# VHH binders against FAD synthetase 1, chloroplastic (RIBF1), part 24

Target 1, 279 residues: FAD synthetase 1, chloroplastic (RIBF1), of Arabidopsis thaliana (Mouse-ear cress) (q9fmw8)
Amino acid sequence: AEGLSPVAGGIVALGKFDALHIGHRELAIQAARIGTPYLLSFVGLAEVLGWKPRAPIVAKCDRKRVLSSWASYCGNIAPVEFEIEFASVRHLNPQQFVEKLSRELRVCGVVAGENYRFGYRASGDASELVRLCKDFGISAYIINSVMDKNQVSVNTEEEDSKSKERGQVSSTRVRHALAAGDVRYVTELLGRPHRVISRTRTQDLTSKRGRISLQTSSLLNLPPGNGVYKACSLIVGDKHPISCKVIVDTSNLYIETEEERFHNSDESQEFQLLGIEFG
Key: E = the ipSAE of ESMFold2; O = the ipSAE of OpenDDE; V2 = 0.75 times the mean of E and O plus 0.25 times the DockQ between their complexes.

## First folded at step 15 (VHH; framework vhh_8h63_2)

Design a6 (from z3 with K98R; at its last look DockQ between E and O 0.75; V2 from the best seeds 0.67)
Fold by ESMFold2, look of step 15:
Structure a6 (fold): chain B 279 residues (1-279), chain A 123 residues (1-123)
Amino acid sequence: as target 1 above (279 residues)
Amino acid sequence: ELQLVESGGGLVQAGGSLTVSCAASGFTFDYYAMGWSRQAPGKERELVAAITSGGSTYYADTVKGRFTISRDNAKNTLYLQMNSLKPEDTAMYYCAARPSYWGFDLSEDFDYWGQGTQVTVSG
């Protein structure tokens, strides 16, 4: 019927989902075990609250690819992202927000982390979410935080004292790992290689002496820190990835490959999307 | 522009109490989650307590029941009351801030820290 929200009858995972890291994936996995999985997040907070904007970890145009890659973890159902304009909920207290989930959005259930906060001034916590959801006829599932653990001992329990828990997986941790250039650690946190997207003029996709030069201002999401990255892949459209080396500096990103000329299947476009995968 | 200035650290005997505070400026305090982290020599920094603008709190298991975080939004000030102090509480205590207001995990890493205030518990 008319007026049903895109998430009606579904199970929504609550979060920011900036990085789509393994903690976010766990929320989606749990939602998929219960019903049709959605990621429900809020957009526009920085603009409404006057925070300095930050480059996204995952390019907007690349988010569906990442979510589709979760299908094998989610019972062959890729979660779908649903975004709420923060301005429309800015003043709702926790009860009013859960009422919106139940009455307006018609969700069947929610999945949230154990330390999730919501509602006006973040006054609501996970316990309150569970209580309110019960009051409004919504199932609620609280999920333990995904921890970043470095090592598992393979020989003795005394060797396990050398293991350390590096803390909770988070988008902030991903940003710090990227800034440090630690792309293997980024891969561990994300559960996938990090992909940077560039909106590149088609004429600039010609290798000059084995090197393509891009300005960092053409990037749609956060690159790793300055450095040399030897085991990278260049993705042009739906073509087979091209092995490359990438040099990142403050102003430029250089891609070294043996391919002299390449393009997306549509050369009539002035701009093409170029993917660079690190690791 | 953003500034976090801790104070109130010092030497205290085991079993004693101490309050540290943090004066915040250069941002809209009400739109930030605030917290305290600590770092002992040779250890990684750990989040010990956090609080939302609306007063919802988080505590690490190691300090639950002994530490109380609070904030005064009118004065842009964050507090940590530490009771029943133990030698293992000895650390540099950092005020922390994160632009977070709705729909987030309170125990995640923070974005900004002060220079810290030393708390030393004698044993």
Scores: ipSAE 0.751, ipTM 0.898, lowest interface PAE 0.7, mean pLDDT 87
Fold by OpenDDE, look of step 15:
Structure a6 (fold): chain B 279 residues (1-279), chain A 123 residues (1-123)
Amino acid sequence: as target 1 above (279 residues)
Amino acid sequence: ELQLVESGGGLVQAGGSLTVSCAASGFTFDYYAMGWSRQAPGKERELVAAITSGGSTYYADTVKGRFTISRDNAKNTLYLQMNSLKPEDTAMYYCAARPSYWGFDLSEDFDYWGQGTQVTVSG
């Protein structure tokens, strides 16, 4: 019906969906069990609040792909991300926010983590969310935090000495792991290989002897820290992934592939999106 | 530059009380969730308590009922009142900050950390 919110009648997952990690996926899964799943995302926070800009974990252009991949977990329904301008809601107290969900957006229910905070200055908690939802006639489902696998396996003796901080799956943990170059752990937290997207001109893809160099400035999301990564895949358009090695330094990513396929790069000034998967 | 400076650590007897403080500078304090994490020797760093800008709090199960996190936004200061201290509370306590203002999980890890203040509880 002309005028209804895109999420009307749906179940919205509430959270900060920076990394789209397995914890976020779990919210979507729970939403899908109840109804049509949506992710409710707030945009423009950094600009409004004056935070330093930082590279996103997931490239904006790659978010739909990631969400589509969740369809198999969500009853063959890919959750859709619904974006709200933060400036439009930043002043709302918890009650006003839930009222907006119910009366304006016409959602049927919400899903959130047990430690979810919301409303003006994040004053509302999950308990309040449940209460308010009840008051406004929408369903609320609170789920437990998702933990990484290593916290469960504490019983196995393997001495790997490096006291890696393990625990609750979070975007912050993903960022930390990326910075450390721990792409295996990143894969665990994301439930998928991390994909870095580069926007590059075809003409700038100088493949000398199967080596492609990308400037970090061309990256649309956060790469792993400086290091050598041997088990990577290069994704060009809809073509099959190509096995590659990636060297990351402060200014550049160097991609080494055995496939000479990049020699015929069409001299076209057209921007191409390259994907690099780590792990 | 964002700075977090902890103070108030020391030696205390089991059953005693201690308050640690964190002075924050270089950022808009009111737009950040703040927290305390601790790390004992040979153990992983763990979140002890967190507080939103609006005063909503989170506590680890191990400290619930004993510790109280609070903040003074006018002073850009974070506090952790620790009561009924136990030897197992012995750790380096770190002040932590995260740019979080709306729609987030308060139990998530933080982005910024101080240098820490040592708390030792003798049994």
Scores: ipSAE 0.524, ipTM 0.801, lowest interface PAE 0.9, mean pLDDT 89
ESMFold2 (binder alone), look of step 15: mean pLDDT 83; pTM 0.838

## First folded at step 16 (VHH; framework vhh_8h63_2)

Design c1 (from a4 with K98E; at its last look DockQ between E and O 0.76; V2 from the best seeds 0.74)
Fold by ESMFold2, look of step 16:
Order: structure tokens, then C-alpha cells, then sequence
Structure c1 (fold): chain B 279 residues (1-279), chain A 123 residues (1-123)
């Protein structure tokens, strides 16, 4: 017999959750104030529409850790991600999509940003979402955009620090900040240090004079741009983070640390996941 | 090769009107959100208006009611009709494209940019 959908009875935040940035976190926070929070997004658009593939901002295997870290913001309930294959909804108009939310997925409420677009050719907007949800018995909550604030000056004898609005926090802004190597700004946009995950052969974890060399092709998500990053952490399994310096160039990522013997995994494993945080 | 070419900029008197356009090529226009942004000297680039493949629009508060964004998907062309122009509208106007089609925020930053066309409003 058919069971209920994973999001039945819940409050789903609607969006493109590729970066899991502070704007995405705000949607989850608001969903959690209403009920059990879920993130509902779509996968497979690039493949179906023929867009150039992009490296993900958050490695797939690291997404649960990031969402778990939001529990303290969400009343101790980490939001759960639910992804819909885009091919299955590609031709649904806005009404048909809300019908799917109500009848198939059985959600009780939705949370969306004020400039959210959905449905065939992005023809539906937030006002239509609210109207349609009412028609189908779903609560709808429209959330103001999270704005990017930066200090534009450093404190001096003549000046004080001021925040300036730079538009909406977005995944594109995160990608641009990463490409520029501005990891402090990336941390502000994400609300956390950026973590890069590498699927690394166990033998490649052998330190040579305190340096580990990885190919950038082994990374599962987007690294920062070429540069030297002195305040980084290396994460191997459940061990304490290890302080390190990371040098990123076009083809390689070099990790410099004082630890000589830091991998403790079963030597029979051919590959391990290595985390690098750019703090 | 994605290409965005703006045209139609120029000098116009305050209170006047101007239309700028953007010819797009090298991508499937119908699968992209399109926008106009502007940058005045000494200021940050500002999203002015955006439009989805299906015609849903966004406008910045500073231009709402005065500017109209539109697109002709058959001609792969984006337009911005600017009415009741003010000296504060003086800026380089940029066409932009983003691969966004479903389940996204229309006011987000855009990845692909044209070279811009200058709009100058006197008086």
C-alpha cells in the first residue's frame, strides 16, 4: 500500500538550494516557526535544458551536515531536503504544480521568497502561489529577501565602519566571491566557513615534508580561486580539525600542516573523503 | 558562444523616453531569465528589471511604473522602455542572462553580461 510522501504534513520551503546560504537558511527558519521544516527543490534542470554543468557549491555528501548545523536556528529541528526530478514537473503550469503539492505530496504549508518564480517557463509568481495555495487548502508564507550587508570601510581615526546593502544574497554571489578568493565574504554569505570535499586515494594522504598534494579534479565541489589561504582546517573522518595552510592553483590543491601521520582509516579502503575548510 | 549586444543608448532630456535593446545569441534564449542592470559612476551595479521566459517581471522600486521590460523570444531580443527619465537614471545599462527556468528567485545576480549602452539624462 502506498504511504505518505516524505514531506506530508510539513512546511516546505521552495527554492533552488544549491548554496545553502543565509537566505536559504532564513526560509528554513521561517518554515520551522510554522511546522516541520523541509526544503523542496528541483534537480536535473541542466541535463534536461542543456545548460553547461556547474560544480556544486556544497558537495552532495556534505549537505546533511550543513542542514544539521541549522538546527539551532530552527528550534532544534534540522530541516530535511526533498528533491523533485525536474523532468517530472517540466510542463506543469503553476496550478498543476500546487495541485501536486496538495494532493500528491500532502504538504500543509509553503514558504517562498517574494521574488520566487515557478511553473512552466517560470510563469507563476509569489502572488499566484498564495492564491493557488488558498484554493488547494495549503498555507502560504512569503518571506522578504535576505539582503547582503558588507562593511565598506575599515575603522580609522576619521571614519567608522558602515554596512552597505549590496543586493540580495544569492548563489551566484557566492560563486563570484569564491572565484575572487574572498573567503571572508563567502563565510558571511553562507553563514559558515566554506568546506570543500575531496574524494582522495588513501595513499595520497601521505604527507611529504608536511605537504599533501591533491588534484583539483578530485574535488566534489567548488574551491575558492587560485591563492594562498592561511587560516584553513583539514578534516579527516571524525577527528579534530587540523590547522593548515592551503595553496590553490589551477590544477592542484596543496595542504601544508605539521601533522605527519593523520589518516587513521582502514588501510584496505582505496578512497576517503577529505574536508578542507577555508575560514 | 553566448553573446549579448546592447544598443539604443544616448542622450535624452529629463522627462523624456528611450528604449534600449539587447540582441542575444549563442544560447537557447527561451531557457534563460533576462535582465537589465545599471551602473552610474562611483556606484554599485543595480538590478533594474528582470523577466522570465514566460513573461513574469521584476522591477526595482526606483523604476517601477516608469520602466517596462519585455522580450521577444522569436527574435532573441530583450527590451527596456524607459519613460519619465530623471538625471538619476544616467548610467551604463547592461543586458544580462541567467540559466534560470523553474523554481528560482528572479531578483538574484546574473552571470552573463553584455558590454553595456550609455544612457545620459540631461537637465
Amino acid sequence: as target 1 above (279 residues)
Amino acid sequence: ELQLVESGGGLVQAGGSLTVSCAASGFTFDYYAMSWSRQAPGKERELVAAITSGGSTYYADTVKGRFTISRDNAKNTLYLQMNSLKPEDTAMYYCAAEPSYWGFDLSEDFDYWGQGTQVTVSG
Scores: ipSAE 0.721, ipTM 0.880, lowest interface PAE 0.7, mean pLDDT 87
Fold by OpenDDE, look of step 16:
Structure c1 (fold): chain B 279 residues (1-279), chain A 123 residues (1-123)
Amino acid sequence: as target 1 above (279 residues)
Amino acid sequence: ELQLVESGGGLVQAGGSLTVSCAASGFTFDYYAMSWSRQAPGKERELVAAITSGGSTYYADTVKGRFTISRDNAKNTLYLQMNSLKPEDTAMYYCAAEPSYWGFDLSEDFDYWGQGTQVTVSG
């Protein structure tokens, strides 16, 4: 019996889930309202298409945590990410893709944004998605684009210039905000503090006087731009977050904590994952 | 290095037509979604039109029926045909590219931007 796909009977959210921002969350929320929510992600695009590698917004190892945090918004069900190898679907036209969703993956429905494009060379649109889903006997739900909240008090001249970049929530907007060091706006777009993950050798974790230095090369996802960030949290394993200051330059992240003794380095592990939350 | 160079901007009378172009280089043009955005003085940058590799298009409500975005992959060139131009269309028009090929929102922001070409519509 060819085993049921992991998303069989579920509602799959369709999108480019790079940042897992509040717009993506909204897709999951809508999916959860209808059934068991899944995120359908395509992987391997950059490798197949020869795109310049870029750091992800969310570290791969941190995606599950982020999705788990969405459970409270999704009727206490954390959406699960289902990954499809891009190479396996790159040739599918919109119809063939929906057929795959229906007949192979056995999904019950799909959720997508109003401006969603899909299929070979992204030739299909949301209207076509709805039509095709109907043809193949699965439900389609199209949602409006999510806009950012104009919460930034216009008080400072610098804030005014940043206000000009507000609009539809997008991964690109998140990247730009990060590059600009606007971690508050990033938090708004993500609906959570941005967390940077570092994979560091335990032996290299030298805490001298409450200061930890991380090489940029050890980071598993995109840090904010160069600058000083005073309201940060250091996360080590399953321990409670530690308040810290972070200085970011081109080569390093410097973490300053009030706590002198970073005790919990499991010295038995060659590598440790550190999390830094900005916000 | 990825480069986008806009051209074709200028002064046009209200009701007139203008075509702006964007020459792309330094990347596989066929694998990118392309877009036009504009920024008027004192206003926020707004997405005007976008087009996928496969030719699916998006238009802002303000330009629907008047503007047409197209691409020539053989020439690595993006076009925006603007008809029935209004003074409100006066802006710097920017070409942008995004590495999006499959399963994405076409109305999202783009990562790579040109320097822009000025379009001025006189009343």
Scores: ipSAE 0.761, ipTM 0.898, lowest interface PAE 0.5, mean pLDDT 90
ESMFold2 (binder alone), look of step 16: mean pLDDT 81; pTM 0.818

Design c2 (from a4 with K98Y; at its last look DockQ between E and O 0.73; V2 from the best seeds 0.70)
Fold by ESMFold2, look of step 16:
Structure c2 (fold): chain B 279 residues (1-279), chain A 123 residues (1-123)
Amino acid sequence: as target 1 above (279 residues)
Amino acid sequence: ELQLVESGGGLVQAGGSLTVSCAASGFTFDYYAMSWSRQAPGKERELVAAITSGGSTYYADTVKGRFTISRDNAKNTLYLQMNSLKPEDTAMYYCAAYPSYWGFDLSEDFDYWGQGTQVTVSG
């Protein structure tokens, strides 16, 4: 009723959900086993702390699509993101933050990775999270990290822990793989092909010799490194993907396709969103 | 410009102790998690220890009880005290930084790296 938060009664996964990689997906899966799954994200950190913003790994407008794709893993209930302004929590110690989860947000439980840190200056750890949650009457579940390559089957957390071969799947690892142009490895880390979103002027969608030219400045998220990517897909609106080749350089992204869909430019909106999948 | 400079490496007899340090500049040290990683010849880089701005720590199982990570936020300096050193600890040790202050996994890969300092354990 009145005063209820959007996450009241839910199970919130705690983390830094910039890549929405398979480790993040595991947190959502575990939250869904317990109750209604949410991802609790903090926004505005760079502004508050004066960090230079980085291009996001997942475009903000594309995050819901990614989370919807997790529904089949989550009992057909796609997790929903709930965003907290960092400025509103930046000085809370671990106890004050858990109090906020319990009393203000009214969550029933939390899910976090085994190396999760929270609270002022990241002073709280996962064991403290469990203790504090017990004190405030909410459940806490600590999840083993998802490890890169040579992982055993997903049916045991103990076996996943013993398969730590290349370290933890991480957003930094995704960024490095993208910079190297290793889109197959990016697909493994994300559990999906990487999709780049462009806000593109309709006039720039006019093909010349079967090539569409876009500026990298029109991209809403991080592209792979300079190179030629032969097995890509172009997504326009709700249409089926169109096979294409993509050439990425420092200033431009060129899309080459066998389809005739873009040879005749016609009247339309000034801009439209274009999806490019690498992989 | 962000800069990480390691020092204090050297040759140490097995069973001995050594402290390596990392001087940081060009960023607000208090807003970063810091770590030590190591790489022996022919092997992958391994996260050894990490520490948040507020002092919460992580240690790899191979070094727990022998190594201590610490930081002096007033001097923008990261330390690794290594005790009971073994020949297996021989590696290049790298300082690293990650812009993270709240709500993250401490064992994630770090973004910024120094050039390393060599630690060699004999015997």
Scores: ipSAE 0.579, ipTM 0.826, lowest interface PAE 1.3, mean pLDDT 85
Fold by OpenDDE, look of step 16:
Order: C-alpha cells, then sequence, then structure tokens
Structure c2 (fold): chain B 279 residues (1-279), chain A 123 residues (1-123)
C-alpha cells in the first residue's frame, strides 16, 4: 500500500518560496485557517533548465527555522515544506498537476496568490486552478497580493535618499533590496531580520580582538551588498545572539563584536554554522 | 550576458496605437517569463503586463482591454501592443525577464531589465 503522501489531508500553499517573505507567510496563514498547512516547493529547476546558479535568499538549513517562526501566525502550527523534484512534474499541464495534487498527494485544498501561474510553461492561472480543483474535488483559496508598508527606509548614513521603489512583496524585491544594502526594507519584506548562514571551519574561527572574518565563499545564502552594518547579531549554535557590527566587501564579511571569546561550544566539530542577522 | 533591448517607442496622439518590442539575447528565452513595466516622470515604476512561457498573461487594471502583451519565442522577442493610448500612458517602457517556468506569481518583480523605450502620448 503506497503510504500516504506527507501532505495527505493537508492544505498546500502554492508559490515560489525563495525568500519566505511576508507574502509567502500569508499563504501559509490562509492555509492554516482551513487545515494543516504545507508549502509545496519545486526543487532542481535551475539544474534542469540550465539557469545560472543563484545564491538562495534563505539558506536551505535555515528554512525550517523560518517556517517554525510562522507557527504563531498559523494557529500554533508550523507549516511544513514539501519538496517536489521539478524534473518529475515539468511535463505536467495544469490539469495533470491538479490531478496529482488530488489523487496522488491527496491534498484537501490549495492556497495560491491571485497571480499564481503553474503547470507546463506556467500556462495555468489562478482561475484555472480554482476550476480544476473543483473538478477534482479539492478546495482552492486565492488570496490577494501582499503589499509592502511603503515605509521609506531612511538609511541615515547614506545621504542619497534613493527613493526606493515600493510595492508588491516579492522575492525579487528582496534580492534587490539586499543588493542595495537596504536591510531595513529587507526586514520589512521578510517580516524578520535577514539571516546569513556561514559554514566555517572551527579552526578558522579565530577571533582576533573580537573580529571574525568570513569568506564570502563560506556563505550558504545571499548577503547584503557591500557596506557597513551596525545593528547586527551573531548567532553561534544555540547560544544567545551577540550584538555585532558587520562589514561586507566583495570577498569577506568582517564581524566585530565586543565579546572577545567566542566559546565555541563544540570544538570537536570540524565545521560550525554561524548565523548573522541584519537588522 | 543576458540582454534586453526595447524599441518602437515614439510620439503618438491620444487614441492612437503603438507597438513596442523587446529583443532578448544571452539566455533561453523560452524558459523565462517576460514583462513590460513603465515609469512616468515623478511616478514609481509599475508593472503593465506580463506573460509566461506558456502564454498566460497578466495586465494592470489601468491597461486592461487596451494593451496586449505577446511573445515570439522563435524570434526571442517580446511585444506590447498598445491601443487607445492616453496621455496617462506616457512613460518610459521597460522590458524585463524573470527566470520562472513553474509555480510562481506573475506579478512579481523581474530580475533583468532593458534600458527602456520612451512612449509619449499627446493630448
Amino acid sequence: as target 1 above (279 residues)
Amino acid sequence: ELQLVESGGGLVQAGGSLTVSCAASGFTFDYYAMSWSRQAPGKERELVAAITSGGSTYYADTVKGRFTISRDNAKNTLYLQMNSLKPEDTAMYYCAAYPSYWGFDLSEDFDYWGQGTQVTVSG
């Protein structure tokens, strides 16, 4: 008896969950209102389609943490991410995909944005999703796009009040904001401080005078653009966050903290994960 | 390198029609969603229309029924047919590309942008 899919009986949020921004959270929230919330993610797109690899906004190892933090918004249920290999579904038209959701994955319902596109070559729209779900006996909930709060991030330090474009919350917008070093706006879009994860050898974590240097190559996700960030937190394992200043250049992140000794809890591990929160 | 080059902009009288084009190169055009955005003087850039690889379209409310976005994958070209033009449509029109082939919101911001083509509608 082919065991029930992990999302069987659940409500699946449909979207491209690169950034896990507040728009994505809203999908999860709506799903949670109806039933057990899941995020459906497609993986392997870049490899299959030959896209240039991009650093993820959220580190893969940090996604669960972010989703867990959504529990308070989702009736104390953390959404679970269910991953589908893109190669396995790339050929499915919209109807076949909904059929898969209903008959194979046995979901009870779906949640998507009003401008959601899906299926082979993204030919299906939200209206079609609703229609098809009805045909296959599953519920469909379409939500409005989430807009940012139009807060002018006064980067006090840089005189050039570049009137930053505000509008619909999107992963691309997050990427642009990160590139611009607008961590406040990023925080707004994400509904949380952006956390950069570094995998660093324990032996290389030498704090000289409270300064840690991380190579950009050690980062597991997208850092903010080059600049000085004064309001940051360093997270080492399960320890309390440490206030720090971060200087980002093309090759390195320099972390300055008042704490001289980073007691690495587990010196036995060859590698450690460091987290840096911006904002 | 991914390149987008807009063309076809110009001066048109109110009520007139104009088609702008975007020539794409340096990437697999078929795997990308494409869009047109515009920016008027003193205003923010706004998404006008978008189209998926499969031909699913999105239009801003301000242009629905008047504008048509289309693509020719064989020519790696994106089009925007603009009918019943209004002075309010005066703007720099930008072509953009977004690497999305499956399961995304078409109204999202796009990653790659052209330099734009100016459209001016006289009252």
Scores: ipSAE 0.793, ipTM 0.903, lowest interface PAE 0.5, mean pLDDT 90
ESMFold2 (binder alone), look of step 16: mean pLDDT 80; pTM 0.804

Design c3 (from a4 with D30E; at its last look DockQ between E and O 0.74; V2 from the best seeds 0.73)
Fold by ESMFold2, look of step 16:
Structure c3 (fold): chain B 279 residues (1-279), chain A 123 residues (1-123)
Amino acid sequence: as target 1 above (279 residues)
Amino acid sequence: ELQLVESGGGLVQAGGSLTVSCAASGFTFEYYAMSWSRQAPGKERELVAAITSGGSTYYADTVKGRFTISRDNAKNTLYLQMNSLKPEDTAMYYCAAKPSYWGFDLSEDFDYWGQGTQVTVSG
């Protein structure tokens, strides 16, 4: 028998899944309603497009944890991410890309947002995706954009308490909220607390006067802006989260906890991963 | 460094027309989606129109049929032709750019912004 792609027979959500925000989650939810859900991600875009890469919103090593947390929304089936090197599809026009989905990857269906664009020079739109999928025997499902809403205060006496629409949930909105230090808003956009991962020297995990100092250069993904964050959690391995206060400045991240010592079973390693949740 | 400079704003009477332009530099223009957004005092900024490098467009319902977005890749310039202008179109108009990703949403917020050009419609 010949080989079969990892996504064969599945329903793939199409998009750029950089933040894994609630809009991305909605695509996965819709895919799961139809069949086995996958996210089709493209990697290597910055290298191919020739611009300086940005710090990721979600650390690469943390993506599977985030997707696993979506299982409760997806009928207890966590969506699986399938990565395609962007260089391998860079020049495919919309028809060639749908042909790849059908004949090479053998997907059963796709889900995409109403304003999705794809193919060479982003020349294909959602209506063309539907037409091409029909031509190649793939089901296509177009879903509405997820809108960011601001709830009216619970103490408001107005009869017409209405959510104020802020626009479409997006990774750009997440980045701006992080830069502003608005971690509550980031939590709303992501549907989860933002977790920053630090690759930290084992010897630097010392707490003197209840404080650990890390350089921002040790972070694997985007931290919030300069400020003091009082409701944070520190995660070391698979242990129960430790409550902490985090101070972020331009070059450093300071963690203040009640626990003085951090023990990790990987003491033989020079570096260890440290998770910091904001909000 | 990426730079976006808008021009062409001004005062125009209701029912009139105006073209605003955006000169882009510091990036490979052809590989970016471009957009116009607007913001009136005290209101949220809203996406007006967007265009991909391959020519696919998006328009807000409030401007469909009246506004046309276009781009000239040889001149690294984005345009918005505004016809049948109404007082409600009065706003600061901002040029924006977003790297053109495979599989992206054209209506999401854009990443890089100009300083804006004021359009005022009287009447």
Scores: ipSAE 0.605, ipTM 0.839, lowest interface PAE 1.0, mean pLDDT 86
Fold by OpenDDE, look of step 16:
Structure c3 (fold): chain B 279 residues (1-279), chain A 123 residues (1-123)
Amino acid sequence: as target 1 above (279 residues)
Amino acid sequence: ELQLVESGGGLVQAGGSLTVSCAASGFTFEYYAMSWSRQAPGKERELVAAITSGGSTYYADTVKGRFTISRDNAKNTLYLQMNSLKPEDTAMYYCAAKPSYWGFDLSEDFDYWGQGTQVTVSG
């Protein structure tokens, strides 16, 4: 009995879920309103298409946590991410892709943004998606684009009010905000503080006087731009977050905490994952 | 290095037509979504039109029916045909690219930008 796909009977959100920003969350929310929500992610695009590798916005190991945090928005159901190898679908036209969703994956419905494009060379649009889903007996829900909330009017006196361009929430926008070191705006776009994950050897975690140094090469996702970040939290395992200051330069992240003893009790592990939340 | 070079801007009378072009180099053009954005003085940058590798297009409401975005993958060139131009269309027009080929929102921001070409509509 060819086992049911993991997304069988579910509602699949369609999108490029790089940043898992509030726009992506909205897709999940809409999916959850209709049924069991899933995110459908395509993997391996960069490798197949020869794109320059980029650091992910969200660390791969942290994606589940982020999605779990969406449960409260999704009727207490955490969306599950279902990954499809891009190489396996790259040749499918829009019709063939929807057929795959319906007949192979056995989804009950799809949710997508109004400007979603899909299929071979992204030739299909949301209207076509709706049409094709109807043809194949799948429900389709199209949602409006999510726009950023101009909340950053925080009165910070610093004149460099570079008029933050308002626009549609996007992973690209998140990347730009990170590069600019605008962690507040990043938080707004993500609907959560940005968390950077570091994989560090336990032996290399030397806390001298409450200062931890991490190499940029140890980071599993995109840090904010060079600068000083005063309102951060250090997350070590399942322990409570520790307030910290983070200095980011081209080669290192310096974490300063008031707590002198980061005794990660499990000295038996060769590697430890550290999380740093900005904002 | 990825490069986008816009051309074709100029002064046009209201009701006139103009075509701007963008020459792309340094990347596989056919694997990228392309777009035109514009920025008028004192205004925010606005996405005008976008096009996928497969030719699916997006248009801002302000330009629908008047502007046509197209691409020639063989020439690595992006075009924007602008008809029925209005003074309100006066802006710096920017070509942009993003590595999007499958399953993405076409109206989202783009990653790479050209230097822009000035379009001025008089009258």
Scores: ipSAE 0.856, ipTM 0.941, lowest interface PAE 0.5, mean pLDDT 91
ESMFold2 (binder alone), look of step 16: mean pLDDT 84; pTM 0.847

